# VHH binders against Tubulin glycylase 3B (TTLL3B): the designs that were tried, part 27

Target 1, 358 residues: Tubulin glycylase 3B (TTLL3B), of Drosophila melanogaster (Fruit fly) (q9vm92r272to629)
Amino acid sequence: LEERMAFIEDYQQTQARSLLLYVREHQPAELISENGTIFSTTLDFALGKVKKMVRHAEHYSLDDARIKPPTPAEIVENQTFMVQSTDVLKSNAKFKVSEKVMAEYARLAGLYLDQIESLRPDYRWDGSRNLWILKPGYQSRGIGIVIRSSLDDILQWTSNNQNKKYIVQKYIERPLLIYRTKFDIRQYMLLTITDTKVSIWTYRDCYLRFSSQEFTMDDLRESIHLTNNSVQKRYKNKTNRDSRLPKNNMWSLDQFKNYLRIMGAPDGSWSKTYNGFKQNLVAVVMASLDETELLQNAFELYGCDFMLDEHYNPILIEINSTPDLSPSTEITARICPMVLKDCIRVVVDLPKNPTAAT
Short names: E, the ipSAE of ESMFold2; O, the ipSAE of OpenDDE; V2, 0.75 times the mean of E and O plus 0.25 times the DockQ between their complexes.

## First folded at step 11 (VHH; framework vhh_4orz_3)

Design n01 (from m01 with G98T; at its last look DockQ between E and O 0.53; V2 from the best seeds 0.00; counts 0 for: pae E 3.4 > 2)
Fold by ESMFold2, look of step 11:
Structure n01 (fold): chain B 358 residues (1-358), chain A 125 residues (1-125)
Amino acid sequence: as target 1 above (358 residues)
Amino acid sequence: EVQLVESGGGLVQAGGSLRLFCAASGFTFSDYAMAWLRQAPGKRREWVADITYGGSTDYADSVKDRFTISRDNAKNTVSLQMNSLKPEDTAIYFCAATPSWFDLSTGTYPEYDYWGQGTQVTVSS
């Protein structure tokens, strides 16, 4: 129940941000009507929610952030907000305020969004659609993954599938696209555990996986949104697809670096991206070590999936403990065997290296 | 026996260019990441550039856009094209081989498996 309550709060906070993003994306005159059905109190509520999020983020303490059940008045206020905001976001309902008042709300929306995004940079990846991805907790290889926007649908989905464990994650609505196509980056990580230390390794090579279809938020099909190979191998590429995209839907790292150069990406964009991979993976491993029993003299190979934002910042999507290393393209036919061979070199060959000079 | 033999070092005027070569023998060259490192007088050895088995490159900020690393797996060689040389580039340059893993706990690769003896590069003003 506590997990469900926490998700409902996250969803409602995201709805508030989604409404403010919608307001920022539109001219004030487009949002209003003399016969509008949406009250300014809906905007007041959204601004208040985000202001609370800013205050909360500035005070990182679980002791200070004790969860409290809402009062009956707060329940009604939340419900009213959800109905009104959904009408705006899904039905283009209009606000009943003057253009001058709406312009002031737009200014405040921008201000509060800038504040929360400076404290939570990951929020800049959200759009106005409040989309969530539902993944089975077990290894799915793309099976059973769905994307939903409705709170009721999400809660019903997880209830109806109680024989399965699902993970609910915020869907990234604003990923970097290459030629209008979604992609992710497969980065390998090795964890080695010796009698003296735990070491975290990242592979210096990686590869990109592309969707077979053009990206759109108006169609939530897996062929568009799930870039893993197990899903995409079931689909044919769009017939009028950009010819610069790979037919096998994979790029090597060198191909990606060449793309960055051609598109005029800022100097050091790959270095920034790779440093971000390292930072994300260290943070996740350190958090996991607090919860995990260590087996001495062991190693584990992980497949880590990243996306990028518009500024080439990495976004960690998931870490797979059982990565598929079978060749499926010329790209994986080279990198996958090398990852395994280099893993053995780290684990087996390094205890003795008499030719090394430092 | 494993050998990495650097060549192409020498004296060059500031603003000039030089190309270093490293010839490898005694191990499966195509399976290793290759790197160039340098050691200036009185300083610790520092990383300059590396290249994976697949040809992906990375560079230290101090040499980016001036140096280019490349490899030829058919000849078992790695090279470093050094353009727009500065007196600060004066150092002994070493070729090294390592697995393609980056150790996050130290901020560097694991112990380099193989090293060359180095070649001197001197940039005069």
Scores: ipSAE 0.228, ipTM 0.627, lowest interface PAE 3.4, mean pLDDT 81
Fold by OpenDDE, look of step 11:
Structure n01 (fold): chain B 358 residues (1-358), chain A 125 residues (1-125)
Amino acid sequence: as target 1 above (358 residues)
Amino acid sequence: EVQLVESGGGLVQAGGSLRLFCAASGFTFSDYAMAWLRQAPGKRREWVADITYGGSTDYADSVKDRFTISRDNAKNTVSLQMNSLKPEDTAIYFCAATPSWFDLSTGTYPEYDYWGQGTQVTVSS
């Protein structure tokens, strides 16, 4: 119940940001009409909500423990806001305000968004559609993953599947694309636990996975939005997809680096990305150590999936225990055996000889 | 016995080119990333380039677009094509084998497991 309430609050906050983003990204004249059905109070509400978020982030530790149930009045206000904002975002409803007033709202929207994004950089990856991804907790390889935009739909989905643990995550609406196609990077991580030490290892090599279809937010099908090979192998590559993309929907790291060169990416872009991998993974592992009983003399290999933003910052989207190491493509046929062999070196050889090659 | 033997060094004029070679033996070459490092007189050893067993390459900023590292797993060799050489490139160049896994606890690039004896490259002005 607490988790549900927290999600609802997060959804509503995201809706407020989405509306402000929408307002910031459009010309005031495009957002208004004399016959508009949306009033300025909707914008006031959104601004107020984001302002509260800013204050909270500045003054209070994001302690999820302080979620208070909303008052009846707040519930009604939120409902009204959700209806009105949805009408704007999905149905292109117009505001009944003057152009001058709308311009001011746009200015304020920009200001408040900048403030909250400075405190929460991850909000920059959000679009205006307030999309969420639902993953079953017990399944891997993209099975049972759905993307939803409606709060009611999400709640219904979780209610209908009470016996199944679902993970709900904000969908990244503004990922870096390659030739208008969604991709992620599979990075391997090895965790070793000895009697006295926890070590985190990252593999030097990685690979990219592509969707078989061009990216679009107007179609939420898995073939477009999931990059897992287990999902994509079921689909044919679309004919209109860029010919420079691989038929097997995978790139080696070298191919990706070549692409970066071709695109004129700044020097050190990959280094930045890779360093970002390391930082993110350390953070996640450290966060989990408090919650997990450490097994002595154990090791585990993880497949870590990252998306990139326009600045080549990595976004961790998933960590998979017991990642698929099958030789499904030429790329995985090469890298997976090597990863396994090198794991053995770390786990077996290194303890015997600290100077052993890893 | 593990051996890395560098060759191809020498004296070259500024703007000239050299190709260094490293022959590896005594270990499974294809399982290791290979690197070139260099040490100039009075300076610390610095990383120049590396190539993973998968063929991915990286370069120091100082040599980027001038140097090219490659490997031949069938011949157990790694090479460094050096173009547009500068006096600042004068150094002893070392071939090294590097681990494939990066230890995040150290916060630094992994130490190299095996080293060659080095080959002298001198670029005259």
Scores: ipSAE 0.164, ipTM 0.598, lowest interface PAE 1.1, mean pLDDT 89
ESMFold2 (binder alone), look of step 11: mean pLDDT 81; pTM 0.820

Design n02 (from m01 with G98L; at its last look DockQ between E and O 0.48; V2 from the best seeds 0.00; counts 0 for: pae E 3.5 > 2, grease 24.8 > 24.2, SAP .669 > .668)
Fold by OpenDDE, look of step 11:
Structure n02 (fold): chain B 358 residues (1-358), chain A 125 residues (1-125)
Amino acid sequence: as target 1 above (358 residues)
Amino acid sequence: EVQLVESGGGLVQAGGSLRLFCAASGFTFSDYAMAWLRQAPGKRREWVADITYGGSTDYADSVKDRFTISRDNAKNTVSLQMNSLKPEDTAIYFCAALPSWFDLSTGTYPEYDYWGQGTQVTVSS
């Protein structure tokens, strides 16, 4: 129940940001009408909500914020806001305000968004559609993953599937695309636990996975938005997809680096990305250490999935404890055996000889 | 036994060129990224260039556009073409295989798995 309430609040906050983003990205004249049905109070509410977020982020440690149940009045206000904002975002409803007033709201929207994004950089990846991804807790390989935009739909979905633990995560609406196609990077991580030490290892090599379809937010089908090979192998590549993309929907790291060169990416872009991998993984592992009983003399291989933003910053989207190591493509046929072999080197050879090759 | 044998070093005048070679044996060469490093007298060993198993290259700023690293997986060799040599390039040059796994716990730059004996490059003014 507490988790549910927290999610609802997060959804509503995201809705507020989404509305402000929508306002920032459109010309004031396009947002208004004499016969508009949306009032300025909706904008005021959104601005107020984001302002509260900013204050909270500045003054309060995220750890101390006990979510208080909303008052009945707050519930009604939130409901009204959700209806009105949804009408704007989904149905292109217009505001009944002057152009001058709308321009001022746009200015304020920009200001407040900049403030909150400076405190929460991850909000930059959000779009205006307030989409969420629902993953089953015990299922791997993209099975049972759904994307939803409606709060009611999400809540209903989770209610109808009470026997299944679902993870709800904000969908990244603005990922970096390659030739208009969604991709992620599979990075391997090895954890080794000895009697005295926990070590985190990252593999030098990685590979990219592509969707078989061009990316669009107008169609939320898994063939477009999931990149897992287990999902994509079921679909044919669309003919309208860029011919420069691989037929097997995978790139090696070298192919990706070549692409970066072709595109004129800044020097060091990959290094930045890779360093980002390291930082993210260390953070996640450290956060989990407090919650997990460490088995002595153990090791575990993880497949870590990353998306990129427009600045080549990595976004961790998933960690898999039992990654698929099947040789399904030429890329995986090469890298997977190597990873396994090299794991053995770290786990078996290094303890015997600290100067052993890894 | 893993062996890396460097060759091609020597004395050259400033502005001249040298090509270094490294022959590798005792490991699966095609599975490793390879690098050239150099150590000048009284200085720390520094990274010069590397090449992935697939042929992607990277260079230190000090040698960029002057040096070219290449590899031949069929022959288990890595080469370093050095053009427009400068006295500052004087060093012992080492060939190395790069490790596949990096330890994030140490927070250190990746250590190299294998080293050769090196080849001396001397650039005279």
Scores: ipSAE 0.527, ipTM 0.783, lowest interface PAE 0.5, mean pLDDT 90
Fold by ESMFold2, look of step 11:
Structure n02 (fold): chain B 358 residues (1-358), chain A 125 residues (1-125)
Amino acid sequence: as target 1 above (358 residues)
Amino acid sequence: EVQLVESGGGLVQAGGSLRLFCAASGFTFSDYAMAWLRQAPGKRREWVADITYGGSTDYADSVKDRFTISRDNAKNTVSLQMNSLKPEDTAIYFCAALPSWFDLSTGTYPEYDYWGQGTQVTVSS
């Protein structure tokens, strides 16, 4: 399938970026050995791959009718690169070059990564592990989600589960952590459709969900990496988990705002984050409008999941069309009924007056 | 009959303090977000602060760190503590109720369901 070939190319491009990130993040002396098995041509290939990605991103093209098959020589080059780069990233294999040469490669890696990240800001969330998340397309609440790093494992997984449609997305390797623990933010969105008017609403309250374990990329278990409640409720918190984190693994928005104040976050950090939620959701809805059946006097409630990066920028993870509104903690026992009550108030209650934004 | 009744306005010297109150009746107060807005002579009504059903607050930049909004769901009241008052704070202050949804289509808060009649605050130099 064209989708399979497109993913394989995306994976290989990500491997090139992963190798360059690895090189940038280590001292040159740590990457080399006189007995090293990895040659500089592997770095030359990765740099070349990223340079091509920069040129593609700078020059928008409509000339992509199909995936072009690689030549036999290109297949061999790609295979050699994948083997050598995997040995570096997964087995700590060393380069057989001088420290001076390695330092120059590190400088070039930084330059090319800065270029592509300026053109594709979402790449700044990637790490050096080339991790991907596989989600069932018509299931929600974290059921059946797995994280994998190996191209062969990913392709085998999707082949073995063909009766389920899977979505394969790049895993965000650099999430914001609170006390070394991963979290996400559940944000509700409401769509209302009257005559010809489509209105998009975000709820002004939200809540955070924490994993039961400290974050590590060395262990891909769902108890560490899938923060939704349907997954985490099956796990006990580890005893070495930071005691400042909530035992029920949820914070209210007020608790998060207090955390931001304690950590000395700049004034307006939450307002910037919330505006980012709004912008992300508008973009997604606008992208889907041409495919939407226009039904007058209708509304739909969605549960939207966000993560934050290290600079409090929001990252939209998914939008769930059948969000769970069951009270599972004292946090959800308050917010979930209020979301439903306020939903009815928006769609059936008296008209509202316009107001200035500030 | 839904009513929002503001009180606590008056004349105060610059640098002084006032506390405004809004008493609500005729609707389920604890289910609504509450806001304060103000209108100076010859100017459009502008948002000052709001507070959600759960107590989360937001403020306009011009009043941040000087004003504090709070609510008492047992008494159906919302308050605005106004410290370090400046002549530019002179306005009629209005209490309003709204659901906790933000309308992304217009980039604004939802229209307010209920409004008070306003209370005058005058800050002298």
Scores: ipSAE 0.212, ipTM 0.615, lowest interface PAE 3.5, mean pLDDT 80
ESMFold2 (binder alone), look of step 11: mean pLDDT 81; pTM 0.815

Design n03 (from m01 with A35H; at its last look DockQ between E and O 0.65; V2 from the best seeds 0.65)
Fold by ESMFold2, look of step 12:
Structure n03 (fold): chain B 358 residues (1-358), chain A 125 residues (1-125)
Amino acid sequence: as target 1 above (358 residues)
Amino acid sequence: EVQLVESGGGLVQAGGSLRLFCAASGFTFSDYAMHWLRQAPGKRREWVADITYGGSTDYADSVKDRFTISRDNAKNTVSLQMNSLKPEDTAIYFCAAGPSWFDLSTGTYPEYDYWGQGTQVTVSS
C-alpha cells in the first residue's frame, strides 16, 4: 500500500526531527555519559535525514514528489536509528561522546531545524515526542480517537480497524494555551455552487471550546486533548481550575478578544488570525475542487475547527460536513440559530440576485 | 414598512470630523449585520465598514483607523464616526443591512436585504 509506505517514511523523518529537537532543547552535558549506550552515528543519521529533506524541498515541485522504496541497507540503518533514538527520547539514554562533540551536534541540530522550518513552517508545531492522532472518520463524533507515539502501535491499530477509515495526522505538540488549558475555535463556512461559480463564505462570528483539564503531554487522555463538545460534555472540570476559564468550557468571540487585549496582543491580532482562517479555507476548498466533480446548484454548511500556535497563527484541524448545530450552552444557543438564519438569507437571495454572488 | 434613514451628513473641511447615523425600523435590527457604503460622483459604490449582530467590526483599508462603526440595538441605530476626513471621502454614504457571511471569492458581502437612501458627505480641501 503506497499510503502505508508514505506514512512510514513520514514517521521516520519526524523521528529524526524529534531527536534533533530533543538535542537542541537540552544542555550538552545533560545528554552524555561516560557509560552512555548511544553512539554519535545516531545523530549523524538524524542530521543526514533532515539535510536530505532540506535538499528535496529546495529542488522539487510539490506536485512531483514521489516515494521510493528503501534499499535493504537503508532498512537496516532505519531500524538501528529507530531503536537508538527511541531509547534517547523515551528512556533518557545517554550519548557516549565528549561534551565538545555533543555541543557541535547541538549547533548542527539547530542549524538544520531552522533550515527545514523555514521551508516547512508547519514543522514549528512539532515537539520531541513524535505523537500522532488517529481519527476513525468525520462521523465518529469524537469516539475512537486515540493518540499514539509508537510506529508499530499505529500500524497495528489501523490494521485492526480497517473497517473504519482511519486518518493519521501529526499531533500538534505546541498549541497556544489559555490559562494552561487547550482550546480550539469553531468557525463556520458555507459553500454555494451555481452553474459557473463556487462561492466560499466565512461567518463573522465563532466560539472557543476548552478542555476540562490542564494540558500535559505526559497524559494522553481525551479529556485533556480532544476539545470538541461531544467529548468534553462527559467530563467534569478539574478541581482548582483557573477561575477565569468558563465553567461551560466555551468563550464567545468577544470574550476571546477581551483576553487578547488583557494579554497585550497587538491591536488587530484577531483580524490577522481571522484572515488566516480565510486563507486556510480557500486553500483547502480549492485543492478539493480541483480533484472532484461538482454538484450543480448546491450548498453545504461546514463546521471548521482551528487551533492557534503561540504566535496566533491558525492551524486548521478539521472540517465537519455535518456540524452539530444543537444549542448546548448559552453561546451556541446564540450563534447556531444565527448561522442558520444567515445561511437561508444567502442561499435564497443568490438565485434572485445572481450578481450578488459574482 | 422597512426603513433605513441616514443622517448627519454635511460639509466639513479636510481634517475635520462627522458622525453619521442610520435609524432602522420595520425589521428585527438585532439579527442583522449593518454596513456603511459610499459612492463618489462618477464612481461605483464601495464598501466602507460593517458591524455584525454580535458587535464584531471590519473596515476598508482606506478608512481604517479613521472611521469607527458602532451600533445601539436598544435604539435600532448604527453610527459611523468619521475622523481626519479627506477630500477623497466625499461621497453619498448609505447604510445597509444583511447577513453576517463574508464571500471570500469576491472579497465582498452578499446582496444586502435593505438599503437607506443615503446622506451626502462633502469634504473641502
Scores: ipSAE 0.574, ipTM 0.811, lowest interface PAE 1.0, mean pLDDT 83
Fold by OpenDDE, look of step 12:
Structure n03 (fold): chain B 358 residues (1-358), chain A 125 residues (1-125)
Amino acid sequence: as target 1 above (358 residues)
Amino acid sequence: EVQLVESGGGLVQAGGSLRLFCAASGFTFSDYAMHWLRQAPGKRREWVADITYGGSTDYADSVKDRFTISRDNAKNTVSLQMNSLKPEDTAIYFCAAGPSWFDLSTGTYPEYDYWGQGTQVTVSS
């Protein structure tokens, strides 16, 4: 499948970036050994891959990238690289190079990573572990979601579950945390389609969802890495979790704003985040319009989930066409009914009252 | 009968302060986002500030850090504290109630359910 090949390529590219990131983040002396088993050719290969990525990003749109089947030689090279890079990243294998040489590789790694990250800012959110999240293609509310790092595992997982269409996405390894805990923001979006017009609406209120556990990459369990209430309600909050976090694992927008203030976030941080929501959602909707037959005189409510980076830029992680509007917590008990009421106002009441216009 | 009644407007010198009030009746106040808008002579009506049912606030860039919107659901009132007033702030100020949905295509709240009659604010140089 072309999609499979594309994924494999993406995985391998990510591995290359991961290795370079690892090299950039460690001291050269820590990466080398006289008895090292990894050779400089592995680094050369990684650098080459990232350099190609840079060129591609500079000159070609992602849509124009024809995936060419790898040659037999390329397959072998890729396999070798994957094994060696994995040894470095997972088993702390050392490079058999001089400190001086390693320092130069580190410099180059930094240079190339900066270049690609400048062109693809989303790559900054990737860590060095090359983790991917596998989601069922149907509305699962977090059920059946797994995080994997091994290419073989991922491919096997998707192959063994042929009856379930899985979506594979890069896991965000460097999210913004609150008190060492993972969180996302649920933002509601309303689409209305009239005879000739698609309108995108964003709700002015949103809420945060927290994991019940402290964030760590050393444990990939759902209790740590998923924030959905449907998942988290099954777990008790860990005792070592920060006491300032809510017991129900949700914050209102006001509570979040208060947190930003307490933390000394720059003025306008939320505005930046919210504007980012809008931009991302418009982009996604516009991208989908070309692929979707629009139903006239229709509306749809979406729950959009965002993570944040250290600069409060939003990262869209999921759009749900049938968001959970159950009053499961005090927060959702307040916001969900209002969202629904306001949907009715927009879809039914406002069109009937043309005089209500400014 | 639905009513929104603005008060607190008047004449003030530049650098001065005013507090506007809007009293609402005839509808479920707590279910609506409340807005302040203003219209200067010869200009289009412009959005100034809003507060959601949950108390989240937003402001136009022109009034940010100078104006503060607040609401009291128990009293069915919304207020606008205006500090550091400028002559450019001279306008009729309107209170409005509406949904908390923002239209991304227009970049504003396109419609409101209920409107007040407005109160005049005049800032002298």
Scores: ipSAE 0.714, ipTM 0.888, lowest interface PAE 0.4, mean pLDDT 91
ESMFold2, look of step 11: ipSAE 0.554; ipTM 0.817
ESMFold2 (binder alone), look of step 11: mean pLDDT 80; pTM 0.800
OpenDDE, look of step 11: ipSAE 0.694; ipTM 0.878
ESMFold2 (binder alone), look of step 12: mean pLDDT 79; pTM 0.794

